VH-VL binders against q9lss7. Designs and how they scored, part 10

Target 1, 226 residues: q9lss7
Amino acid sequence: MGNTSDDDKILSYEDVVLRRSDLDILNGPIFLNDRVIEFYLSFLSTVHSSTTISLIPPSIAFWISNCPDTEYLKDFMKPLNLRDKDLLILPVNDNSNVEVAEGGLHWSLLVYYKEANTFVHHDSYMGVNRWSAKQLFKAVSPFVSNGDASYKECTDTPQQKNGYDCGVFLLATARVICEWFSSGGMKNRDELWFANVKETVPDLVNHLREEILALIKKLMSESVSK

## First folded at step 17 (VH-VL)

Design gm5
Fold by ESMFold2, fold request of step 19:
Structure gm5 (fold): chain C 226 residues (1-226), chain A 118 residues (1-118), chain B 107 residues (1-107)
Amino acid sequence: as target 1 above (226 residues)
Amino acid sequence: QVQLQESGPGLVKPSQTLSLTCSFSGFSLSTSSVGVGWIRQPSGKGLEWLAYIYWDRDKSYNPSLKSRLTISKDTSKNQVSLKITSVTAADTAVYFCARYPASTFDYWGQGTLVTVSS
Amino acid sequence: DIQMTQSTSSLSASVGDRVTITCRASQRITNYLAWYQQKPGKAVKLLIYYASSLQSGVPSRFSGSGSGTDYTLTISSLQQEDFATYFCQQSYSEPYTFGQGTKLEIK
């Protein structure tokens, strides 16, 4: 009789398929997986619907960082039209073991802002992803500039107080940066979004899991009659 | 150069309130995304985390002592204070304050001994 | 609460030895593990955070490794100043908890 052993699909949103277990991840004190990260980045892409903003899926960012063949990378990156983007949001993960399932041990965020020609890394746990972020920066930089973009570690990034909220900090930081950009962006080249992130992300992180859960449930109810 | 220094009463009678002050230099809670925490070590025993207060006013307490602990900060003085109410002999320990960047304590004071004795 | 266990309370070694100190968590802590050094009359010193990240100013002879529940501090060539007590701490969830300590003594 009833087959409850398979993890049921609950929502298709853009290119992301969410499952029952993803709700459990959001509801508990659990490390966020690739699906939840990709879902919310896709949602932010919908809310901030400018063609000059690109929020890169986790699997794509991981592949870019680990592509062993620079010629394949060039062919892969060209259709993405990254040189046409004013803001790039790139999730960073420290998983170097390709045999491990989705996600790794730590999430952080790399952001490119064309007006400043600068990559900024936001790491919510004491900068431990800086090597991975630099690899991604080096792989992406030729496709947004002539390889002359600056790299900056934002040492004043809000910090996590546990071992399972790094993905929540990634998403909160990405959201604040998208909001900053959509409200007019840079007025001071030395400060960018840093004050907004510092002032907003700590409180946002306290409620973002519940907010994402509510969003998923709302989207599920909107699709149930179709 | 990050430095922290504990100040405490040395001797406290049972049932009284223990007040501790951490004075620090080389960082500020107004300009750094860090906090200050308190850890204690009873004689011949291990370390026990007590509390932290963070730059954004967030704070947390060890649940086993939460009803007796109050942590506060004075950012302009570069000070963090800890109060422990209703002390007993079990509260006799060396008390450390330490800088708290995330869930880790990267710079510590040298500690101050507090003895609870009738 | 996550219990942290350092199964050896005391360890004897000589200058120049490679020394390994172990720490076990009662549940998976996914690299959220710190190592501290304590000497009498001195401030406690952070050595390692996130299992393997070396704190600024700590000599490169110190390293951390491990995963899941089992973690190791290694001193590759023991120096006179390394005789101290070493504590691990899980930084995964509150309440933050420490191992009981391992005292490293000169043989």
Scores: ipSAE 0.809, ipTM 0.902, lowest interface PAE 0.8, mean pLDDT 89
Fold by OpenDDE, look of step 17:
Parts: sequence; structure tokens; C-alpha cells
Structure gm5 (fold): chain C 226 residues (1-226), chain A 118 residues (1-118), chain B 107 residues (1-107)
Amino acid sequence: as target 1 above (226 residues)
Amino acid sequence: QVQLQESGPGLVKPSQTLSLTCSFSGFSLSTSSVGVGWIRQPSGKGLEWLAYIYWDRDKSYNPSLKSRLTISKDTSKNQVSLKITSVTAADTAVYFCARYPASTFDYWGQGTLVTVSS
Amino acid sequence: DIQMTQSTSSLSASVGDRVTITCRASQRITNYLAWYQQKPGKAVKLLIYYASSLQSGVPSRFSGSGSGTDYTLTISSLQQEDFATYFCQQSYSEPYTFGQGTKLEIK
């Protein structure tokens, strides 16, 4: 429970409200929370303004994965129009308790690429979120394409070297994949973005926290001037 | 099958440099998103992490020994080397190399004993 | 540095027993903990990673649990080949540190 004094609102960006404590998370070796992840995914959505790319917020991904009512899920999924999307970015968390918000301790990334009709899971820590990713896949699959999408683990996913950068790896991987897609992608079902991720993510994660901090500061300054 | 094997001098004199080599098979540092690390264990004591080298050339050292450690890799030979300078009796230990996927060591060598003695 | 403490240095048990080994970290490590098995003259084996994830090839009688600073390795039914020394290791931050080990001996 972050100290009440550190919960001051510092920025509203799209549907995300960032707080001062979120800056502390980015400045330290601290686990990224849902808000920071949601913020940056939202930012990536603005950078990659294609209507065919959808970056799903952590809260929505979690709800989809844990929705107990199939009919409710169907209704919930309608406005997302996932069948019309060519690329889906879905954050995965290992939270097993639906009653506890933000109870997970590890982030990974599930990606759907329509052209290949394939879900790809990227886990930066030895595939610990495999189960959670498969659950999300099962929940989302009926709402993409014809519901016959394949699922695979990316075995060459760059691995984290600590217990607090899983969110950073998630965001870095998401960024690289979005960039890959926006550059025209590859018409190879077997290679997709894997080489790009392997080559780029290890370096990107080293400075991504700083970059996100700089971005937030910039946005804060712009909001004050308006 | 993943395999690692340590090799070293067995005996080193004080103040000299200890050179260790890890030879591995079943994976490659050029194609796999893994690294190789070194761990040592003095007789009757716990395990101490020394260093790791990752496939992307990222290196890290235990801060307590950083000034004396140098880790390197030869990808073409599937070898990782560790050098320890200015050794003392305190460096007497079994030295292990292990595959390093993610802040964890999933496959280990059998270890090689190194004794520092005059 | 994060200190890892295994309060029990040695434990005696019989084949078929349920055995529990504990490990405590000096700070929260949020499930980034591994368990290893060491036998004389053999390579160290990874048993559990991320507190409860079973390494491939490891028997299902091994399990890990815990949260925060306190973690447990459980052997549901001890086998003859399980007599060994067990180490915990935090994988949360560098430098990576190990517990002092718990030697499991035949009663």
C-alpha cells in the first residue's frame, strides 16, 4: 500500500491517471504496476495510430481471462471488435486471485498476429506465465478470426536478470512488435518479429525506464502550459 | 542434452591468476537467449555467485570480487572463461559453471576443485 | 545484498516421510526464488524456480511454496535418492545469493 502522501495525481493521459508513486517505481528497481504499463501501452497506441493495432490494457486483459460468464464476455468483447484487428498486444499477469487487484508478481506478453493467425507468448522469465497466457489465449481466441488461431511460446525471448524488470521487458517487446508491424511486417509465419525482439529488446530494456520517465515529465510540462 | 564441464589448474599459488574454462554443449550462446555463470563453494560452506556472461555480451560480477574477476566467452568453441587475479587461500573452492537463463541456473557442471597454496 | 537464511542446517528423515525445508530472505523477493539439490560428485540440479515452478524432469513429489520473504520446499514422499543438500537462491537482484544449505540425512 503506497504511502498516502505519494499518491498525488501528476498526469492524466487518455484513460490513465499517473501518480507520484509511479515515478518512484520508474526511478527505482521496482516492479512496474498496472498504471505504468497501461500508460505506456496507451502511448504506443498513439504512436502507432493504426486502427488495426490494439493494445489491450492490463485490467481488460485480466478481466477477459477471468470472466466466469461466457455470455457476459461475449457482450463485453463486442465493442472491442477484435476480429477487425491485425495485431493484438495483451499483457499477461500471474494474478490467480480475481478478488485481489494487482495481485500478480510477474508480467509477460501475449501477441496475436492475424496474418499468421497465431498467438505468441513472450515471457522474460523462463515461461512462468505460460498457464496464465494460455488462459487468456483460450478466452480471446473465439473472438479473433475464425477461432482457430494457434498458440506458441517464443523460446528465444530475451530473459530478465532480476525480479523487477518483467514489466519493462513486456513494454520493450510490445514496442518492438508494434514497430515491426508498422514497418510492413514479414510475410513469414515462422519468423515474424522474433529476430527483431531478440536483437533489440536487450538493449532497449536498459534505458526504457528513463525514457518513460522523460516522456511523463514532458507530458506533465505540456499539461501545465495548457 | 545440456552439459557443462569446468576445467582448471587444480593448484594455484598465492598472488597468481586463476584461469578457469567452462566447456558446454546442448546449447549455443549465439542462438540461445541464455548465458553462462560461475559459482564457487568453499569446503563446508555455501554457494557464492561470481559472475555471468550473457549471449548478447552483457556481463556482471559479484561486487565483492569485481576488481579481480574477468569473464569472457568464445562462442565458436562453446567456452566461457573466468580469471581471478591475486588469489589467496580464501579463493580455495570448488568452482562451478552453469547455464544462466534468467537470474537462475538451470544446468550445472560437476565443478572443479581449485586449491590456493604455497 | 539480500541474505538468504536456511535455519535448519541438517534434517533427518526416513523414506516415505513428508519433508519441509524453509528459506527466508532478508527482504521481499516476490517469488523470485529457486531451489537446488546438491549431491556429492554430481552436478547441482535445479528443482524449483519462481518459488513454485517445477523444473522440467523433476519429480512431482517436489513442490515449492511461499511468498514475501518466506519460502518452503516440500518433498511429499521422500525417496532414497532425495538424500542430499538443498539450497535456496534469490533471483530478485544482484548479487545473487544462496542459503547456507540444508542437509537431508537418513534417519
Scores: ipSAE 0.914, ipTM 0.948, lowest interface PAE 0.5, mean pLDDT 94
Fold by ESMFold2, fold request of step 19:
Structure gm5 (fold): chain C 226 residues (1-226), chain A 118 residues (1-118), chain B 107 residues (1-107)
Amino acid sequence: as target 1 above (226 residues)
Amino acid sequence: QVQLQESGPGLVKPSQTLSLTCSFSGFSLSTSSVGVGWIRQPSGKGLEWLAYIYWDRDKSYNPSLKSRLTISKDTSKNQVSLKITSVTAADTAVYFCARYPASTFDYWGQGTLVTVSS
Amino acid sequence: DIQMTQSTSSLSASVGDRVTITCRASQRITNYLAWYQQKPGKAVKLLIYYASSLQSGVPSRFSGSGSGTDYTLTISSLQQEDFATYFCQQSYSEPYTFGQGTKLEIK
């Protein structure tokens, strides 16, 4: 039951099950998988417990981008109640872009903010997910507005200097935006959260892997006590 | 348009310090989320990354030369400088500066030849 | 350190030819690969980043492909101005390292 190995379950958190190998990913210079991404987005959802914030799991964002049938998409989107959301956080992955040499290897972030009626894309590696972000924007926009939402690339998004931290940049950016929103949100329509992201994310990404590891260990200790 | 230009001493004697300056236009380190890096090419050989300095003052050096390298910036002059101490003949190369958005170098200068000879 | 190998140091071709240049990394670099063009006395030009993303202002006859450890630069119809030396660079981890170059010469 509590026996640990490479494949053993170490934590159940909300709808996410983490395994021993997920800790190895966080410890090393290794690309973050969808389980670690989903775990931390789920944690942020708990910390920012508001019915107007939705942090979309990677699997859901993937499905939305790749649904071939517009009628099935409408039925799928219905229970998400996206029109009721003031802030929507969507992970973007390049797994459906056939122009990319090997898809499924780059994470970025698409954010919808209702007060500005604007989608903003944050890409930590030279805008390479722009196509994938546009596809997700086009799929989601009708369900948050009358199809009239603006799309913006944030060109001064903090950039990664290696090939394995894009997921860390995604999570750090999502966290800073959630904190910005929970502190009152819009101060300037042209600035939104951009200065906060630029000023905070570079330092945060240096320590976020350690912070997530500490969080998982804390939660493991609490789950054993229950 | 983005442009970078290297300037350097041309000839340097062994054991001296090599000082290089990169002057650039079409971007600034105060308003752009980019950096500037240095790459060198010894005669008839490949390219070797040396260092970068980033808009947020983050900097990094090739570990094979780290103890001898110092990179710095003067944001008001749109300049980045590289110093290489205790030079030897192995430091003879064409030296390039290049804009560094992320792990890649998107705009380069024409390079400046530096010869170390006694 | 990640070693980058361009096994062909020189390649001859004619205007109009389709040309491929290969690059191999000593480990998986997961699309973090750039291609550069170098001509004597001119600034080095970035052609491709992230294995297949075309740099702004680069002609569409240039394309990049590959995965894992093996990557390819393709010129679909060689032009007179394309005779140059081509370098790959892994952008996956520091220290950033380059292949030794492939010189493309007129036949």
Scores: ipSAE 0.792, ipTM 0.894, lowest interface PAE 0.9, mean pLDDT 90
Fold by OpenDDE, fold request of step 19:
Structure gm5 (fold): chain C 226 residues (1-226), chain A 118 residues (1-118), chain B 107 residues (1-107)
Amino acid sequence: as target 1 above (226 residues)
Amino acid sequence: QVQLQESGPGLVKPSQTLSLTCSFSGFSLSTSSVGVGWIRQPSGKGLEWLAYIYWDRDKSYNPSLKSRLTISKDTSKNQVSLKITSVTAADTAVYFCARYPASTFDYWGQGTLVTVSS
Amino acid sequence: DIQMTQSTSSLSASVGDRVTITCRASQRITNYLAWYQQKPGKAVKLLIYYASSLQSGVPSRFSGSGSGTDYTLTISSLQQEDFATYFCQQSYSEPYTFGQGTKLEIK
């Protein structure tokens, strides 16, 4: 990671500051970093502007998962009003070192659906993040329900075919689930969005990097015109 | 239990086409988000990935052999086939098929020996 | 292509020994590495995936570690059935490539 001091800011979007190196990540077969993930989740939040959907930034999800003080966590969680949310999108990272903010090597997705009172973990690489996902689940569950929410691994999650697209799968899956929810969702606890994810994510991941890049370029142009 | 089994001609003449079949059980390419891949091993040498086919029909080939390889699946029969055209002595190897969940092969067949000889 | 190199082609050990096999990638593969066991006339067996994740049904005496370009398979206490050839494989990018193998033989 080059000296952050020489990495030019290219766009401010909501609470995210994208840099030139983030474009390089999107253009290449490179692991998506926290900023790119946060950016697109923020974008999805804008598209799906329902007050009942919450897309949690990677940094916040990581902090929640690793918070050692339960009282502090309670205070931190208050303004998030997670009990009022019908859908939570939580990025999961395999970083176990709280002293290193961006040390993880694999992304997955944890989703809470209030109607089913269930957390679903989507991992595009054979469930390797199951431990991290469960830790996040345990940390978040008391704040979305009375601790009675269920947890499950989605075993039919589309799988990545390389070591750098896990973030793409995360974002694609998040998008599909948000779209599913916005279209009315389903009450069937066994099916939920699983078919949609299985059917659409494999194709979506093939062009999502390009789509995100195009989005950033568009936003950059709009920012200059203001 | 997941099982895979390779079948082939055993002997092929140079310049001919080698046809291999992988029959599998314990999973389906119609319902499972997995694929099937082919790997070969020349005698006394390491393993070489050849190709895979995924449940959604996505295919990939080793670039070094792409022009000679064709992979296909018959979901109804739980079979995956591999064809190698214009074979030479260099194609003599044990050929394995394996289940392919995510850039990894979690279940393998026992392999089938193919000898290319005039 | 990513080249995978195992430090040793052959290793001799005794039952009960701690055994380590190393694998190096020509570039960073960020834990996308698998270990396989091969025995003559038997199906190849997946042992470890994602550098340290134990495959279901594999004994706990097998473990994987490493980062970046360097990875290690460890057998904490070698059993008679563990004498075999072991291969590493990078799952980072196509074409998927394997190490040359390490044959573990009885001393």
Scores: ipSAE 0.929, ipTM 0.959, lowest interface PAE 0.4, mean pLDDT 95

Design gm5
Fold by OpenDDE, look of step 18:
Structure gm5 (fold): chain C 226 residues (1-226), chain A 118 residues (1-118), chain B 107 residues (1-107)
Amino acid sequence: as target 1 above (226 residues)
Amino acid sequence: QVQLQESGPGLVKPSQTLSLTCSFSGFSLSTSSVGVGWIRQPSGKGLEWLAYIYWDRDKSYNPSLKSRLTISKDTSKNQVSLKITSVTAADTAVYFCARYPASTFDYWGQGTLVTVSS
Amino acid sequence: DIQMTQSTSSLSASVGDRVTITCRASQRITNYLAWYQQKPGKAVKLLIYYASSLQSGVPSRFSGSGSGTDYTLTISSLQQEDFATYFCQQSYSEPYTFGQGTKLEIK
C-alpha cells in the first residue's frame, strides 16, 4: 500500500500536478516519470515563450503515436496547429500497451525542425526507441509537412550510463535544442543543434535532477505565499 | 570495423603496479557516444567490471577497487590505459577492454592474461 | 550492488535444439540487461542489449525476453557455433555486474 503521504499534491504548474513521490524520483536514482517530464517541458515552454515552439507532453505524444483511428487523430491534431510550428519537441516512450499508463521503461526525444523539414531522434541508449520514434514520426509527419519530412537518428547523441537517467537526457537535450532555436538557430541544415547537444548535454545531465528539484521547491514556496 | 586489443606485462609481482593498455580502431573517443571500459575475468570465474572512460571528463571505477584503479586515455593514439596498484594474487585474471556506448559493452578485445606471482 | 544470478552453470544441448538461459537480478533493473557470448580465444560478443534488442550482426535465432528481475536468452535452433559460455550483465546501475555464466555444451 503505497504510503498515502507519497501521493500528496505538492505543486500545480500549468496543466501539471506534481506529487510528493515525484520529488523522491528526482532525489534518487529513479526513472523519471511522465509527470516530471511534462512539468519540465512545460517549464521550458514558459522560458521559451515562442509561439513557434511546441513542447508536446508525454501523454499527448503517446496518444498521437498510438491512435488507432486516423480520423480521430486528425480531429485531435487540429487544435495543436503543428503546421504553424517551427520546432517540435516530442518525448518518446517505449510503451507499447495503450491500456497501461506509464508502462514504458525508456524515454527518448524526437525533434522536428521545420526549416530543415526533418525529424531527428535522440536516444541516449543505443537507439532502443527507434521503432517507437518512427511510429511517432509517421503519425505526426502528415500534420507538420506535406508528408515529405525526413527522419534521421542522431548518431552523436550522448549516451546514458545507467538505467534511470533516460528522462534526464531527454530533458537536457530538449533544453539545449530550445536554447539553440531561441538563439537564432543555424543556417546550416546539416549541423543543426548536434554540436550543441554533444557538447552541452553530458554536463547538463549531471546536475539537471538537482536543478529541477530546486525549481520545484522554489515554485512550491511561491505558491504558498500567494 | 571496430577492434580493440589489450596489452600487458603478462607477469607482475605482488605489491607492484599493473599497467594495461587498450589500443582500438574503428572508432574514436572524440565522440560523446562511446567510451572504453575494462573488465577482468579470473580463471573459471565470472566477469568483473573495473572502470570506464569517455572522451570528455567522465570516468568511473568499480567501488571495490577504486582506490587502486586509474584509467586514462590518449585520444591521439586511440589508447586507453588502466593501472592497478598493489596487486595481489587476487588480481590474476584475463583483462579485457571493450567499447562502452551505454552501460553496455558492444565490442571486446580478446583479452590479455596477467598473472600475479612472486 | 546488484547481484546477477544464472541458476544454470552448465547446459547440454544438441544442434537444432531450442535453448533457454535464465538470469535473475537481485532487484528490478527495468530491462537494462545485456547478454554476451564468450568462446575460448575469441573476443566476447554482445548478443542482446536492453533485454530484447538484438545487436547488429547477431543471428536472429538469438532473442532476449523478460522483465523486472527475470530475463531469458533464447536460441531458437542451436547451431554448432553456439556452443559457448553466456553471460548476462545488468546495465541499470554502477557497478555493472555480470552473471556467473552458463556454459552451453554439446550433448
Scores: ipSAE 0.903, ipTM 0.941, lowest interface PAE 0.5, mean pLDDT 94
Fold by ESMFold2, look of step 18:
Structure gm5 (fold): chain C 226 residues (1-226), chain A 118 residues (1-118), chain B 107 residues (1-107)
Amino acid sequence: as target 1 above (226 residues)
Amino acid sequence: QVQLQESGPGLVKPSQTLSLTCSFSGFSLSTSSVGVGWIRQPSGKGLEWLAYIYWDRDKSYNPSLKSRLTISKDTSKNQVSLKITSVTAADTAVYFCARYPASTFDYWGQGTLVTVSS
Amino acid sequence: DIQMTQSTSSLSASVGDRVTITCRASQRITNYLAWYQQKPGKAVKLLIYYASSLQSGVPSRFSGSGSGTDYTLTISSLQQEDFATYFCQQSYSEPYTFGQGTKLEIK
């Protein structure tokens, strides 16, 4: 609902419908759209199946940031049970439109980790999303920590070298953090996942588009098999 | 705080190798997720990106020159070097090094003039 | 390679004037554009990145705007120290390329 039927549906995965054009995006040097972001976050939710991890879809994060009324926000947030989560993965986008099919958008990542009571912002392009990330932090913080969580810009986040891989950095960083959490999490309160991200994300981003394509093709094959 | 300075030979004869060194302070390639790049400007002309080397050893070169370029770093000395082989008069330019955080160059040196002349 | 074009090679202006400098890319670069200031004998200075983000330490009279292929640097009230050459750079893909520059001169 909300999507055009002119672009062939190729896969239904959880609540995400992927289209032929989404494969083209992954194949090319092209900015990743909301659907690819949501698909892979949903896949990570399946792989890291834990009631204490929540990977928030882009549309949900956008709505949270832009809700005009605090009462409506509270009603919206209640069924998400964010207070019960130990790790939240929140995509950040600087777009004010729920769907934009082309450039001018920048993806980054906001992560809440309850044990540190800290939101960490990872931006792969010189911190350009810090305002948007702070808006999302302010909107979410009351629902995880009664407003007492701290906010941190991770200035040592791996940086993109082109204008179309910010979404790939978002997904790679999210994956590394989920793996870190699922492997036991905190080893040093001052470092969290930062070293793992710095060491792993640069090489991962070189291959992640191909990995996602292969994953989609595998799932398409399994869907045909019924 | 962040400072970069180029050093080079000033004058180089045609067919020789041009060697440039960038010395920097206020950041380190061992502790920062940044790199250093080289840009040149022939007299009265525009800027031309040459290369970068990144903290994780990733390197990239302008394809127009890549067979002649070698970039390297000495992280412990806070130095990055660039070599250009087989120089001609077309390589006469002011050479800049600059810090490279992400596809932009946020702090630059003053530049060093290199003249290729017989 | 992405060609960057600054259609105006020089402008004359007076202190206090509002000045705009334009830059066009040969393809869409989705806000991955930087502006630099160059004065003779001085280090080049980054002014703007990501089309509109002001670099630390740059006066607020400088601003950047635009989208797609067309971008603009604006200086809202010229100061004596602003007479320089201004370059745009696409930061979208390698090889990174620069406009040929716009020289801003005293009228």
Scores: ipSAE 0.784, ipTM 0.893, lowest interface PAE 0.9, mean pLDDT 89
Fold by ESMFold2, fold request of step 19:
Structure gm5 (fold): chain C 226 residues (1-226), chain A 118 residues (1-118), chain B 107 residues (1-107)
Amino acid sequence: as target 1 above (226 residues)
Amino acid sequence: QVQLQESGPGLVKPSQTLSLTCSFSGFSLSTSSVGVGWIRQPSGKGLEWLAYIYWDRDKSYNPSLKSRLTISKDTSKNQVSLKITSVTAADTAVYFCARYPASTFDYWGQGTLVTVSS
Amino acid sequence: DIQMTQSTSSLSASVGDRVTITCRASQRITNYLAWYQQKPGKAVKLLIYYASSLQSGVPSRFSGSGSGTDYTLTISSLQQEDFATYFCQQSYSEPYTFGQGTKLEIK
């Protein structure tokens, strides 16, 4: 049986260690932390097991945006093999200092799709992450293209109606895009996955916390062994 | 440019139903991920959120008035309507409609005064 | 429900003054806070959303700051057209609620 103390580890999944408090975050009307975001992105990576899809952990995306040394960035990016990726999923946040001092951080999503040579930003709260998304785009673009990738704000992205579901919108949007890609992808360069996101994400967000909780509990029961 | 305009009866008698219409231009509920909300302000008092209806037909009401409120939309006419049943003098206020992108109200109408009096 | 408190109901200041208006939430709202300007006979105007994001078309003398439960609207150099009532609104959870307002009167 697993450990059941106050904030003990409840699950080790890929490189993510989940704790009991992470269940409380999912269960309540509470802002999703880095661990829950990374967990579900890792899960999507195992479900969509193509070597051409990369879902980048939050800490990695943040570090890429803030690396001051271009040579160190080049060496860091090399093993990621981003040139080989057809779909790249990058979580965006607005300020890591807010995360340690106050309760909230704003999550959004930056997506690169090689067939269209385009980065698309999805922000579920009035575009407030557009500066942060642009910084991440500028940092990543040289490693996926020859500097000629387009950048697009998807202004028709489904919007949150509260201050704690931005992470849920991030994960729902990432999931819909992965499913779109795995089912054949490419529309014209102006449409891509936008209709799928608009039509699917609002309903998915209403249920995704419960779905992730159920997934974690299932994985916990499967990991019990000696 | 985004514009909203409220239309209402001006005077309503107690116990009747208050019907309000918001007509808007410069955006559409069929082509954008926004909604329209209603806010009211009694004379010399603060603002009170009443309801919104969203492009995807999601709607929500202030719990303190929920049983008396009905919000609806006619997307083809660019109109949103609000009904308040069984009105009393406490419902006397200026009523605003406003565009609702995400928990915030970015463009407002000028408001319409509704007085509940016999 | 989240209560929004603007402890100052009216405030007098001179043209050119730096003016601050404060707003406190009854719980943490994590930057989900908007500021509005209301003038008699005019539509209400959104000034600031997400605590510090300036709405399009709003003069740069307006700024927002704060975090957690405590938020501030600042007018860096007051102009005569800034006579108005200012409201904060939490945008964190339904029901969305407003402060009682701060009436700014030019002295």
Scores: ipSAE 0.791, ipTM 0.896, lowest interface PAE 0.9, mean pLDDT 89
Fold by OpenDDE, fold request of step 19:
Structure gm5 (fold): chain C 226 residues (1-226), chain A 118 residues (1-118), chain B 107 residues (1-107)
Amino acid sequence: as target 1 above (226 residues)
Amino acid sequence: QVQLQESGPGLVKPSQTLSLTCSFSGFSLSTSSVGVGWIRQPSGKGLEWLAYIYWDRDKSYNPSLKSRLTISKDTSKNQVSLKITSVTAADTAVYFCARYPASTFDYWGQGTLVTVSS
Amino acid sequence: DIQMTQSTSSLSASVGDRVTITCRASQRITNYLAWYQQKPGKAVKLLIYYASSLQSGVPSRFSGSGSGTDYTLTISSLQQEDFATYFCQQSYSEPYTFGQGTKLEIK
C-alpha cells in the first residue's frame, strides 16, 4: 500500500481523478494505467470537440467487450449513440479477468471510421491483442453499422521497443487519427490515416510522456488559480 | 519469404575494425515498420544483443559495447551494416542478423563466424 | 540489466515425451518474453513471443506460459526434429538479454 502521501489526488479532469502516483508513471519507464489513458483520451475529446468523434474510456471499452448479457449491452449502448459517430477511438487491453480491474499488461487501439465502415486495429507489439480487439469489434459492430463493418489489422503500425510504452503508442496513435479526422480526413479508403500514423507516431512517442506531464501541471496550476 | 544473410571477414586482427553486412530479402526497411538487429554468440555461450536499426533510422546499441558499435542501413540495397572497432579476442563469435519487429527477432540469418586472432 | 536464467543447461528426453523448460527473469517483465530454437547450421527460429503467442508456422505442440518473472516453454509431444537448443529472451527493456540456453538431447 503506497504511502498515503504518494496517492494524493492532484487533479480532477472531467471524469478522471489523477493521483500523484500517476505522475510517477509518466516520469518513469512504467506501464500507463487506465487513469492516465482515460485522462489523455478525455483531453483529446476536448481538443477535438466534434460531436461525431467519440473516445471511449478504457473501463467502458472493457465492459463492452466482456458484457455477457446481450440485452443489457443493448441498453447500455443506447445513450452512446454510436450510429451517429463518424470516428470511434477504442482502447484495447489484454485483460482476460473481468474480476480484476486494470489487470491487463498490453494496450492497443481499435478505431472505427464510419465513412469506410471499417474497424482498424493498431497494435504496437506484433498484434498480440488481436483476440481482444476482435472481441471488442464483435461487441461494438452491431451498434455502428448493423454488423456489416469490416475489420482490419494495420500491419504497418509503429512498433514499441520495450514492455512499458504500449499505452504511449495507443495515445499517440489516437492523437494522430483525431488530428487526421479534424483536418478533413482522406477520400482514399485505402490510405486513411495509415501514412500519418507511420510518419508521426514514432517521433511523438519519444516525448509524449513529457507532454502529458506538462499538460497535467498546467491544469493543476489553473485549478489552483480558480 | 523473409531471408537474412550475414557476411564478414572471417578473420580479424586485434585492434582492427570488424565490418559485417546483413543482406535481406522478403521485406524492405522502406515499406515495413520493422528493423534489423545484430546478435552474437561466442562458442559455447549464450546470445548477446548488439544493436538494431529501425526503418525510421532509429538506432540502439548495447550499452556495454556502444562506444565501439556503429550500425547503418542501405535501404536501396536491403543491407544493414555493423562496425565494431578495437576488436579483441573477446569479440570472437558467430554474428547473426535478424529482423526486428518489436523488441523481438522473428527471422534470423544463419550467422557468420568471426575470429579475432593475431 | 535484466538477467535471464533458464532452469537447466541440458535436458535429455525421448520422442513422445512432454518437455518443459523454464526461464526466470531478475525482475518482472510482464509477458514480454520470447522463446527461440537453435540448431547447428540453421537459422535461429522464433517459437513464442509475448510469453504465449505462437509464431506463425510453428507447430502447435509448442506452447508458452508464465507471468511476472517465471515463464515456461512446453513441448507437448517431443518430435525428432525438436532436439535443439532453446533460448528465452526478455523483450521488456534494453539491453535485450537472453537465457544461457537449454540443450535438449536425445535420451
Scores: ipSAE 0.929, ipTM 0.959, lowest interface PAE 0.4, mean pLDDT 95

